# Designs tried in a protein design chat: VHH binders against a4qp31r305to451. Part 17

Target 1, 147 residues: a4qp31r305to451
Amino acid sequence: PPGSRLVLMSQVCKQTLAKDSEKLNDVNIKLHRCSEAFIYLLSPLWSVTLDKCRNSTLVLGPVRTSVHIQSCENVRVVCVAGRLTIGGSFNCTIHSLTPTRPLLLPGNASLTLGPFHTQYPTLEDHMASAGLAVVPNLWNQPLLFGV
Below, E stands for the ipSAE of ESMFold2; O stands for the ipSAE of OpenDDE; V2 stands for 0.75 times the mean of E and O plus 0.25 times the DockQ between their complexes.

## First folded at step 8 (VHH; framework vhh_8emy_2)

Design j3 (at its last look DockQ between E and O 0.80; V2 from the best seeds 0.00; counts 0 for: pae E 2.4 > 2)
Fold by ESMFold2, look of step 8:
Structure j3 (fold): chain B 147 residues (1-147), chain A 126 residues (1-126)
Amino acid sequence: as target 1 above (147 residues)
Amino acid sequence: QVQLQESGGGLVQPGSSLRLSCAASGFTFSFYWMHWVRQAPGKGPEWVSSISGSGGITTYADSVKGRFSISRDNPSKTLYLQMNSLRPEDSAVYYCARTYEITFHGSKYTTTFDYRGQGTQVTVSS
């Protein structure tokens, strides 16, 4: 069943990790305490959480539900996602295509947003699989919570 | 080495149409998403539209959706913006760019984009 599995990727350090397997289709991904890493997960995903990652670059296949970025430092994320939430993060850059307003929670500093700007051969097929094939991009209309 | 040259602007009346062009060189054009960015006098740069390298995915700012159409011709390395139903608020210098970013510092922000050409002036008046 979609969204029933969780894959935890913890402490990926100083390496390039690239996965495009159909075994990741509709999986919940948690990336935890990754550092100095380049991570490419090029499958249609159910959800993604980045927690306590630093000095890393993440390129994600389309995420049906949400990408949640928390407590990250100096991380670049490229994603198509149903929703995008960022909190407690410093010096992070997110290039996205998302049909909902990015939610900026408290604790962020020096947060950079940009429009989605990458491609790979199966991207459009994956976007269709995630229900994100023809949607508006609200990347530049964040909703800020707190003061 | 990267060069981007905009053209096709002009002075027009409200409700008019214009088609902007951007000639690209010095990079593999089809590998890059391209963006249109505009800047009105006394204002910061504003994102208008983006298109994927293949041309299959297009996105638009709310202020122009339904009126503007972005396209590209990869063999000729040219990016286009068809602007219909022009309004005085569309008056600006229009640039094509490979990047556009907004950096937030609390409720304030700064913008950065890949500025390579002179831009092309669009003025909607009378």
Scores: ipSAE 0.448, ipTM 0.786, lowest interface PAE 2.4, mean pLDDT 89
Fold by OpenDDE, look of step 8:
Structure j3 (fold): chain B 147 residues (1-147), chain A 126 residues (1-126)
Amino acid sequence: as target 1 above (147 residues)
Amino acid sequence: QVQLQESGGGLVQPGSSLRLSCAASGFTFSFYWMHWVRQAPGKGPEWVSSISGSGGITTYADSVKGRFSISRDNPSKTLYLQMNSLRPEDSAVYYCARTYEITFHGSKYTTTFDYRGQGTQVTVSS
């Protein structure tokens, strides 16, 4: 069922990874210790977690539930997501469309937020599929916890 | 060589309507979400509205929802903001922008506009 599958991408380094497969639909993605990577996952996703990634760019299709960024450095994330949480991260930039207030957890430094500003041909269909079409964008209204 | 040029601002009475335009050049207009932001004297920049590349998705700040309407014409590379039922608190310089960011340093923050126009003044006063 949706949200039951996990795809782990660990130690993707100095690579460009681009996928737009239906096999990614409603999958949980975990990026672990990626470095100097450009990763494009242009499908409706269930959840995405970035853990200990650095010097990387991530462009995501709509994420139905949450994008969680933890312990990252110099990472750029572009995403549409139901929820966004960021903790323990340094010099990261997130351009998002999210109908909930981003949660800034403890340990962040120099965190940049911006609105979702890009598109790909099937983005609107994917947003509709993920239930994220025509929603408010609260990207600039974060909740700070212990910050 | 990205350029954005706002127009259509002016002095109007409360309850009036105004239509802003933004002429874009130097990039593939339809590939980008476009945004309206505003800045009132003594206040920080405020996000107003966004529209997807195709125009199929629009979003609004709560303060303008139901009163403002964002649209775009991709062939002419023009962004629009229809402002109805204007209020004194809508008075500000209005900017169109391709991208802008807010950088947080603890409880403090700074705003960066990567690409925006010179702005157009909107004043709502009786």
Scores: ipSAE 0.507, ipTM 0.861, lowest interface PAE 0.5, mean pLDDT 92
ESMFold2 (binder alone), look of step 8: mean pLDDT 82; pTM 0.812

Design j4 (at its last look DockQ between E and O 0.73; V2 from the best seeds 0.00; counts 0 for: pae E 4.7 > 2, grease 25.8 > 24.2, SAP .7 > .668)
Fold by ESMFold2, look of step 8:
Structure j4 (fold): chain B 147 residues (1-147), chain A 126 residues (1-126)
Amino acid sequence: as target 1 above (147 residues)
Amino acid sequence: QVQLQESGGGLVQPGSSLRLSCAASGFTFSFYWMHWVRQAPGKGPEWVSTISGSGGITTYATSVKGRFSISRDNPSKTLYLQMNSLRPEDSAVYYCARTYEITFHGSKYTTTFDYRGQGTQVTVSS
């Protein structure tokens, strides 16, 4: 069933991790304490949480529900997501396509938002699979809650 | 290779209307919120209007609200500014821009605009 599995990727350090397997289709991903890493998860995903990651770059396939970024430092994220939430993060850059307003929670400093630019051969098919093929992009209209 | 080309300016009388166009190429037009910015002689750039990627959200500087209307046609990759009831104070070179990035420090933010064209001159005289 979609969204029933969780994959935890903890302490991915000083490496490039690239996965595009259909085994990741509709999986919940948690990235925890990754550092100095380049992580490419090029499948349609259910949700993604980044927690306490540092000095890393993450490129995600389309995320059906949400991307939550918390307590990250010097992290670059590229994603398509139904919802985007960022809190407690410093010197992070998020390039996104999202049909809902990004939610900025307390504790962010030097947070940069930009539009989604990434292309890979199956991207359009993955966007359709996640229900995000023909949606507006609200990356530029965040909501600041609790700030 | 990002390109923006403004057109439609001219010399007009107060109270006249003009429609500016901006032809875009080299990027996925519908992904970008687009802006009109103007620059009068001896002044810095002044933001005029913004439109969301889909066209569903528009905002205007207080000096132009009710007189100017921003719109876009995503299939033709074209941005427009309909300017009605023009005043001498509207005289400027008008540029279109895409949003490049927005940087937040708490609730404060700065927006960087990506200008590429030479602009189009609007002159409203006497």
Scores: ipSAE 0.129, ipTM 0.644, lowest interface PAE 4.7, mean pLDDT 87
Fold by OpenDDE, look of step 8:
Structure j4 (fold): chain B 147 residues (1-147), chain A 126 residues (1-126)
Amino acid sequence: as target 1 above (147 residues)
Amino acid sequence: QVQLQESGGGLVQPGSSLRLSCAASGFTFSFYWMHWVRQAPGKGPEWVSTISGSGGITTYATSVKGRFSISRDNPSKTLYLQMNSLRPEDSAVYYCARTYEITFHGSKYTTTFDYRGQGTQVTVSS
């Protein structure tokens, strides 16, 4: 069922990874210790977690539930997501469309938020599929916890 | 290419009304919070009003609250500012602007606008 599958991408380094496959639909993605990577996952996703990634750019299709960024450095994330959480991260930039207030957890430094600004041909359909079409964008209204 | 173009300014008497428009192009308009900012001669820029992407959230500077109304039409990619009960102190060049980023440093933050138009002159004088 949707949200039951996990895809782990660990130690993707100095690579460009681009996928737009239906096999990614409603999958949980975990990026672990990626470095100097450009990753494009242009499908409706269930959840995405970035853990200990550095010097990387991530462009995501709509994420139905949450994008979680933890312990990352110099990471750029572009995403549409139901929820956004960021903790323990340094010099990261997130451009998002999210109908819920981003949660800034403890340990962040030099965190930049911006609005979602990217398009691809099937984005609108993917947003509709993920239940994220025609929603307010609260990217600039974060909740700070222990910051 | 991102473009913003203001219009609707002019010379009006105190107590009158004016409606400004901002035509946007070159980006997904509905994804961005939009703003009105004004600058009077010899003064720095002053934030006037903000509206969320969907239009569901609006905020106003204290100086214009109750008199000005911000709105948007996303299908036509147009931002509006209805200005009622105009005062001489409202005289300024009015700009529409797009928010690019907010950078957080602990509890402090900085907002950056990445695009604005050429502006439209509003002069309120008897």
Scores: ipSAE 0.320, ipTM 0.748, lowest interface PAE 0.8, mean pLDDT 92
ESMFold2 (binder alone), look of step 8: mean pLDDT 81; pTM 0.807

Design j5 (at its last look DockQ between E and O 0.01; V2 from the best seeds 0.00; counts 0 for: pae E 9.9 > 2, grease 27.1 > 24.2, SAP .691 > .668, placed apart)
Fold by ESMFold2, look of step 8:
Order: structure tokens, then sequence, then C-alpha cells
Structure j5 (fold): chain B 147 residues (1-147), chain A 126 residues (1-126)
């Protein structure tokens, strides 16, 4: 069943990982304590959590439910997602296409939001599979918790 | 003019407790969420905890939940952080912050915390 599996990627260091396998279709991904990594997960995904990652770049296929970025430092994320939540993160840049307002939790510093600008050959098919469209894109309308 | 002054840091052994204070002036203290942020040498700042203007809502980073307690006293315009079961990885300069700002640069937004004090050093050694 879609959304029932979890793939944990822990302590990926000083590597480039690129995956576009159907085995990742509709799975939950957790990236934990990755550093100095370039990670490309180019499949339709169910959810993604980045936790305590540093000095890394993540390019994600469309994420049906949510992308959560927490306690990250100097990380660049490119994603299409149903929801986007960011907390406790420093010097991070997120380029996104999302139909909901990004939620900014406390603890962020030097956080930059920008519009999605990336393409790969099967992107549109993956967006259809994840139930996501190119409009609306609310990347520039964040909601701030604690203000 | 917003002023924030942190105090209460020190050198302690693992497992010890410390209580940090932040004296605030120059704004209506009770109207603002207040935050604790820490920064170790060579690392970026790490959010620690936040508290609502009334004190009724508190939030914590996972790394400190269950060990740290944020509180405030609105009459005296003072923010506190009770730090229990201290670990070496808690060593940092601790800052209090009143708000954060969103700035727009072309098509991108930047969010920063408003640090006004010198911070207070907490060192948890061996």
Amino acid sequence: as target 1 above (147 residues)
Amino acid sequence: QVQLQESGGGLVQPGSSLRLSCAASGFTFSMYWMHWVRQAPGKGPEWVSSISGSGGITTYADSVKGRFSISRDNPSKTLYLQMNSLRPEDSAVYYCARTYEITFHGSKYTVTFDYRGQGTQVTVSS
C-alpha cells in the first residue's frame, strides 16, 4: 500500500547518491545526519524528513504529502511538495513548488525561500502520480509560527 | 530601542544544571514571543526554545526536550532558560531573541533572528 514503507538514509557522508527506482514510489524517506552529500531522489515520494543534515544538496521528486526540514545547516533543497515545514535551520535555501503556505517554525536563521526551477525527464509524470499541479505555488507566502 | 542582556552562563560538569536569564527593555515585552538560540564555535546558530507572550505555549528543540525549561516573568521583563542534565554538546554561547525578520531579495525570502545581546557562555567540560 502507498505510504506504508519507510526508507531511512542515515549518515550519508561525502557522497553523491542518485536514485530514480520504482522501489521508491510512494515511500516515506528520512534523511538523518547527512553531511557533504548530494542526494537526488527522482521518484514520486510519499513524505520526506531531513533531520540534522549539513552542507548538503537534496533534489527530490514530487512529494505527495509533506517535506519536513529540521535542524539543518547549509542545506539546499529543491522539491515539489503538498506541504513544506522548516524549523531550527541555519543558512538553508529551499526552492519549492507547493500549493500550501510553507510553515516556518521557530529556530530558523538566514533561511531563504525561492521558486522551484528544476526539470528532469519524468517530472511531469511523477507530479501526476503524486497528485500535484504547477498552480497554485505558494512558495512566497510563508506562515510564521510564534509571531 | 530594544535591549537584551543575557546572563547566568558558566563552566560546569556534565549532569549539572544552570539557569540563564535575559533582561529585556525598550519594547512591550509581554506582546512578543521570546526565543533562546545557541551557537558553538564554527557552527551555525541552533534554535533551542520559544515561549509565547503570555507564557502559555512553549516549544523545544528535540535535542533539549525534557531537559530544558523556558519561562518568563512579564512584570520584570525577564526571560529564563532552566538547563538540567547538561551535556558537552550543550556548550555554546546562548542568546535570547525577541523576534525574527523576513526580508525579500528579488524572488527569495530570508528569515533571521534579531540578536541584540552579547550572549552568555555555557561550557560543559569532561
Scores: ipSAE 0.006, ipTM 0.249, lowest interface PAE 9.9, mean pLDDT 83
Fold by OpenDDE, look of step 8:
Order: structure tokens, then sequence, then C-alpha cells
Structure j5 (fold): chain B 147 residues (1-147), chain A 126 residues (1-126)
């Protein structure tokens, strides 16, 4: 069922990874210790977690539930997501469309938020599939906890 | 290429109304918060109003609350500012602007507008 699968991508380094497969639909993605990578996951996803990634760019299809960024450095994330959470991260930039206020956990430094501004041909269909087609964007209204 | 073009300004008497428009192009309009800012002679830029991408959230400076109304038409990619009960202190060049990013430095933050138009002059005088 949707949200039951987990795909772990660990130690993707110095490469470009681009996927738009239906096999990624409604899957939980975990990126672990990726470095100097360009990662494109252009499918409707269930959740995405970035853990200890560095010097990387991540472009995501719509994420139905949440994008969680933890302990990352010099990472750029572009995403549409139901929820956005960022903690323990340094010099990261997130361009997002999110109908909920981003949650900034303790430990962030030099964090930049911006609006979602990327397009690909099937984005609108994917947003509709993820239930995110017509929602307000609260990217600039973060909640700061423990900061 | 991102473009913003303001229109609708003019010379009006105190207590009158004016409606500003901003035509946007070159980007996905509905995905961005849009803003009105103004700058009077000898003063720095002043934030006036903001509206969310969908239009569901609007905010106003205290100086214009109850008098100004921000709205948007996403299909036509147009931003509006309805200004009622105009006062001489409302005289300024009015700009529409797009928010690019917010950078957080601890408890402090910086908001950056990456694009704005050429502005439209609003003069309120007897």
Amino acid sequence: as target 1 above (147 residues)
Amino acid sequence: QVQLQESGGGLVQPGSSLRLSCAASGFTFSMYWMHWVRQAPGKGPEWVSSISGSGGITTYADSVKGRFSISRDNPSKTLYLQMNSLRPEDSAVYYCARTYEITFHGSKYTVTFDYRGQGTQVTVSS
C-alpha cells in the first residue's frame, strides 16, 4: 500500500541520479550521507528524509506527507511537500511549496528558505496526485522551536 | 524572464480611492507570495501588504489596515491593491515585488525581494 515501502539511497557521491519511475510513487525515500550529488526524484513521493548529506542538490516531485532535513551541510532542496522539517543543518537552501508552516528545529545555521519555482512536464499531475495541487504556500512562515 | 509592471497610479484628492495593478510574467505566479511596497521621497522603502500564492492569506502594515485591500488573479497573473480613504502620507511610488528568499541567522532574518517593477506614482494632495 501507499507509504509502506522504503527506498534507501546511501552514499550517493559525485554523481547525478535522475529517476521518474512509477516505482517511486508513494514511496518513502531516505537519502543518507550523499555528497556532491545531484538527485532528481520526479515522481509523487510519500515522504523524504535527508540525513547527513553534503554539497548536494535535491529536486523532488510532490511529497504527500513530509520532507525532513537533518544534519545536512551545503544542501539545496527543491520540493512541494505537505510538511517541511529542518534541524541541525548548516548553509542549506530550501525552495518549497508547503501548505503548513515549516518547522525549524534546533541546530540550524545560515538557513535560507524560498518559494518553489521549478517546473517539469508532469508536475501539475503529480501535485494533483499528491493532493497538493491547490494549496496555500506558507514557505515563508516558519515555526522556530528551540532556536 | 521575470517581469513585473505596475499601473494605476495618479494624482487624487484626500479621501478618494485608487486601484493599482501589477502584471506579472515569466514565472509561475501562483506559487509566489506577492507584495506591495512603497517609497516616499526622502524615505526608505516601506512594506505595505502581502498576499499568499493562493490568495488565502493577506497581511497589511498598520498604517494601511482597514483602508487598503490586496488581491490577486492567478489565471491572469495580476496583483491588485485597492486603496481607499487615501491620505497625503500615502503619497509614494508603489512597487509590486516577489519574495525570493528568507535567510535565518538565529533569531534574526533577512527577507529578499528578487524582482520588482518600475513602480507607479501615487500622489494624494488637495
Scores: ipSAE 0.160, ipTM 0.625, lowest interface PAE 1.1, mean pLDDT 92
ESMFold2 (binder alone), look of step 8: mean pLDDT 83; pTM 0.820

## First folded at step 10 (VHH; framework vhh_8emy_2)

Design k1 (at its last look DockQ between E and O 0.03; V2 from the best seeds 0.00; counts 0 for: pae E 19.0 > 2, placed apart)
Fold by OpenDDE, look of step 10:
Structure k1 (fold): chain B 147 residues (1-147), chain A 126 residues (1-126)
Amino acid sequence: as target 1 above (147 residues)
Amino acid sequence: QVQLQESGGGLVQPGSSLRLSCAASGFTFSKDWMHWVRQAPGKGPEWVSSISGSGGITFYADSVKGRFSISRDNPSKTLYLQMNSLRPEDSAVYYCARTYEITFHGSKYTVTFDYRGQGTQVTVSS
């Protein structure tokens, strides 16, 4: 069922990874220790976690539940997500569309937020599929905890 | 090079309407989301609205929802902002932008644009 699968992408380094497969639909994605990578996951996803990634760019299809960014450095993320959480990260940039206030956990430094700004052909369909087609965008209203 | 040029601003009375335009060039207009941002005197830039590349998706700040309408004409590479029921608090310089970012440095923040125009002044006053 949706949200039951986990795809772990660990140590994707110095490469471009682009996927738009139906196999990614409503899957939990974990990106672990990716470095100098360009990763495009252009499908409606269930959740995404970035853990200890560095010098990388992530462009995501709509994420139904949450995007978690933890302990990342020099990472750029572009995403539509139900929730956005960022902690322990340095010099990261997130361009997002999120109907909930981004949660900034302790340990961040030099964090940049912006509105979602990426276009691809099936984006609207994917947003509808993920239940994020008609929602508010609170990208510029973060909640700061423990800062 | 990327260029953006706003127009359509002016002095109007409360409750009136105004339509802003933004002429874009130097990039594939239809491939990018576009944004309107405004800056009032003594205040920092405030995000107003965003529109997807195709124009099928739009988002608005709570302060302008129900009153403002963003649209675009990709063939002419023009961005629009229809402003209805204008209020004095809508007075600001309005910019169109391709990107808009807020960088946090502890309790301090910096606003940056990759590309924006010179802006157009909107003044709502009785």
Scores: ipSAE 0.814, ipTM 0.904, lowest interface PAE 0.5, mean pLDDT 95
Fold by ESMFold2, look of step 10:
Structure k1 (fold): chain B 147 residues (1-147), chain A 126 residues (1-126)
Amino acid sequence: as target 1 above (147 residues)
Amino acid sequence: QVQLQESGGGLVQPGSSLRLSCAASGFTFSKDWMHWVRQAPGKGPEWVSSISGSGGITFYADSVKGRFSISRDNPSKTLYLQMNSLRPEDSAVYYCARTYEITFHGSKYTVTFDYRGQGTQVTVSS
């Protein structure tokens, strides 16, 4: 069933990793401690978590549920996502298309939010598969939460 | 409403200096983190520098650290970027941007809004 598998990519370092395999369709992705990496996951995904990544660029296909970015430094993320949450992150740039207001948790500094700007041939089909084909973009209307 | 107006760009040779200004209105300027973002032709926006509402805390992208200096004058509601030792790769349209400053447990929290504007063009060629 959709959302039942997890792919963990840990310590991807100093390399370019590009995957567009249908085996990634509707899977959960965790990127952990990646550094100096360029990672392209161009499939419709179920969820994505970035944890403790640094000095990296991530380009994601449409994510049905959520993208969660935590404890990252100097990371650029490009995504289409149902929900976007960012916490504990510094000097990061997120270009997104998201129909819900991005949630900014405590511990962030020097974040840049921008609009989604990526195109690839099957993007529209992937957005339909993730339920995001015709949705508003609220990238510039974040919610700030935290004590 | 909130208004930001950039100025001070121009065409200069490598090694030159320029000082960019951003006139702000429509909000309590002294309470917000402010930022500079730049965009070269055919590229996405790139964060350059940030400064706290008081001016006491600054951050810089690695590509400009040691060459650029961000500052603000809260009475005149003006943000500045002093750019020294300019290189051709610094050529871009420069935008100022506003965020909220949120402090808890002695730390600060920044968010950027509305990265679109007319900006000011900086071109470095020799």
Scores: ipSAE 0.000, ipTM 0.103, lowest interface PAE 19.0, mean pLDDT 78
ESMFold2 (binder alone), look of step 10: mean pLDDT 81; pTM 0.799

Design k2 (at its last look DockQ between E and O 0.28; V2 from the best seeds 0.00; counts 0 for: pae E 8.2 > 2)
Fold by ESMFold2, look of step 10:
Structure k2 (fold): chain B 147 residues (1-147), chain A 126 residues (1-126)
Amino acid sequence: as target 1 above (147 residues)
Amino acid sequence: QVQLQESGGGLVQPGSSLRLSCAASGFTFSKDWMHWVRQAPGKGPEWVSSISGSGGTTFYADSVKGRFSISRDNPSKTLYLQMNSLRPEDSAVYYCARTYEITFHGSKYTVTFDYRGQGTQVTVSS
């Protein structure tokens, strides 16, 4: 069933990891304590959580439900997502396409939000499969909570 | 392709008024915050004013507050800046911009502007 599997990527360090396999379709991804990494997951995904990652770049295929970024430092994220939530993060840059207002939780500092501009050959097909084709982009309308 | 075209500048005397226009295309104009930025010779760019996508919320730099008025017409995809009581210090090239990036510093924030037009020259001379 879609959204029933979790892939945990923990302590990916000093490497480039690129995957576009159909085996990642509709999978929940958790990236935990990744450092100095370049991670490309170019499949339609169910959800993504980044927790305690630093000095890394993440490029994600369209995420059907949510991208959740917490306790990260010096991380660049490029994503298309149903929802985007960020908390407790420092010096992070998120370029996104999201039809809901990004939610900014307490504890962020030096956070940069920008529009999604990345392209890869199967992107449009993946956006359609994630239900995110032809949606508005609200990247520049964040909702501040407890700030 | 995003396009921004400024117009309405000119040479005027102190105390005069000018109305700047910005024609926009290549994006959903009504959903973006829009901004005016100016640049005088020998100085860095200076934020002037901002307006929400609906037009319901506006902000002004202290140096222009009470003299300038930002507005927009979403059906015609046009941004305006009404400049009254012009001073020599207002002389600059004026650019319209959309939001490119937002950077947060605790409860405060900085907006990086995307301005691509040629700008329109405003010269206020004695």
Scores: ipSAE 0.017, ipTM 0.540, lowest interface PAE 8.2, mean pLDDT 87
Fold by OpenDDE, look of step 10:
Structure k2 (fold): chain B 147 residues (1-147), chain A 126 residues (1-126)
Amino acid sequence: as target 1 above (147 residues)
Amino acid sequence: QVQLQESGGGLVQPGSSLRLSCAASGFTFSKDWMHWVRQAPGKGPEWVSSISGSGGTTFYADSVKGRFSISRDNPSKTLYLQMNSLRPEDSAVYYCARTYEITFHGSKYTVTFDYRGQGTQVTVSS
């Protein structure tokens, strides 16, 4: 069922990874220790977690539940997500469309937020699939906890 | 080179309407989200509205919802902002931008743009 699968991408380094497969639909993605990577996952996803990624760019399809960024450095993330959480990250930039206020956990430094600013041909369909077709964008209204 | 040029600003009375334009060049206009931001005297930049490349998705700041309307004409590479029911607090320099960001440095916040125009002055006064 949706949200039951996990795809782990660990140590993707010095490469471009682009996927738009139906196999990615409504799966949980975990990106672990990616470095100098360009990753495009252009499908409706269930959740995404970035853990200890560095010097990388991630462009995501709509994420139904949450995007969680933890302990990342020099990472750029572009995403539509139900929720956005960022903690322990340095010099990261997130361009998002999120109907909930981004949650900034302790340990961040030099964090940049911006609105979702990209598109691809099937984006609207994917947004609808992810339940994010018509939602407000609260990208610039973060909640700071433990700061 | 990327260029953005705003126009349409002016002095108007409260309750009136104004339409801003932004002429874009130097990039694939239809592929980028575009934004309107404004800066009032003594205040930092404030996000106003955003529109997707196709124009199918729009967002507005709460302060302008129901009064402002963002649109675009991709063939002419022009961004628009229809401003109705104008208020004195809407007085500001209005900019169109391709990218709008807020950087957090502890308790300090910085608004930055990668590309924006020179702005057009909007003054709402009785």
Scores: ipSAE 0.131, ipTM 0.595, lowest interface PAE 1.7, mean pLDDT 90
ESMFold2 (binder alone), look of step 10: mean pLDDT 81; pTM 0.800

Design k3 (at its last look DockQ between E and O 0.75; V2 from the best seeds 0.73)
Fold by ESMFold2, look of step 10:
Structure k3 (fold): chain B 147 residues (1-147), chain A 126 residues (1-126)
Amino acid sequence: as target 1 above (147 residues)
Amino acid sequence: QVQLQESGGGLVQPGSSLRLSCAASGFTFSKDWMHWVRQAPGKGPEWVSSISGSGGITTYADSVKGRFSISRDNPSKTLYLQMNSLRPEDSAVYYCARTYEITWHGSKYTVTFDYRGQGTQVTVSS
């Protein structure tokens, strides 16, 4: 069933990883302790967690449910997502399209938000398959909890 | 080198429509996402809408969704904002921009956006 698989990408270091395989469709992704990496996952995804990554760039295909960014430093994320949460992160930049208000949990510093700003040939098809094709973008209306 | 020039603003009644234009030069217009940003007196700059380089993807602030429509004409290097059903809270100077970001420092924030024009004034009053 969609959202039943987990792909863990741990300690991806000093490399560029680009995937657009249908094998990633509707998969849960966890990126853990990646550093100095450029990671492009250009498939419609179910959920993404980025945990303890640093000095990296992540470009995602549309994420049906949620993107969670935790304890990251100097990380750039570009995503379309149903929900976005960020906590414990420093000097991170997230450009997003999300129909829900981003949640800023405690522990962030120098956190930059911007509107989604990338494109690739199949992006619109992927957005439609994730149910995110014609939604408002609330990237600039975060909810601040204990910040 | 980079130039952005906004036009099409005016004084209108609530419920009216206006079409804003932004003439661009000095960069590869068709490859960049473009944005509309507005600023009312005494308020910080507010993101309104964005459009992809090809024009195929558009996004809007929830306050304008369904009333405003962003478009572009890449051959003429022109960005547009069609504003329908205007409300008094839409009154602002409107700018086109190549970037727009908000940086949070605790509960405070800083807005960064890149524009070169004077903006165009939209005033909606009864």
Scores: ipSAE 0.616, ipTM 0.856, lowest interface PAE 1.3, mean pLDDT 90
Fold by OpenDDE, look of step 10:
Structure k3 (fold): chain B 147 residues (1-147), chain A 126 residues (1-126)
Amino acid sequence: as target 1 above (147 residues)
Amino acid sequence: QVQLQESGGGLVQPGSSLRLSCAASGFTFSKDWMHWVRQAPGKGPEWVSSISGSGGITTYADSVKGRFSISRDNPSKTLYLQMNSLRPEDSAVYYCARTYEITWHGSKYTVTFDYRGQGTQVTVSS
């Protein structure tokens, strides 16, 4: 069922990874220790976690539940997501469309937020599929937790 | 080179309407999201609205939702902001921008535009 699968992408380094497969639909994505990577996952996703990624750019299809960024450095993330959480990250930039206030956990430094600014042909369909077709955008209203 | 130029601002009474325009050049307009941002005296820039390249997706700040409407005409490379039910607190310089970022430095923040216009002044006063 949706949200039951996990795809682990570990140590994607010095490469471009682009996927728009139906196999990614409504799956949980975990990106672990990616470095100097450009990653495009242009499908409706269930959740995305970035853990210890560095010097990378991630462009995501709509994420139904949450995008979690943890312990990342010099990472750029572009996403539509139900929820955005960022912790322990340095010099990261997130351009997002989210109906909930981004949660900034402790340990961040030099964090940049911006509105979502990317598109691809099936974006709107994917947003609808992810239940994010009609969302407010609270990207600029972060909540600070434990900071 | 990328160029953006706002127009349509002015002095109006509360409750009135105003339509801003932004002429874009130097890039493939229809491929980029566009944004309206405003800056009132003594305050930092405030995001107002965004629109996707095709115009199919629009988003708004809570402060303007239901009153403002963003749109675009890609053939003429023009961005619009229809402002209805204007309030004194809407008074600001309004900018159109291709990019807009807020960087947090602990208790301080900075705003960055890669590309924006010179802005157009909107003043709402009785």
Scores: ipSAE 0.826, ipTM 0.912, lowest interface PAE 0.4, mean pLDDT 95
ESMFold2 (binder alone), look of step 10: mean pLDDT 80; pTM 0.790

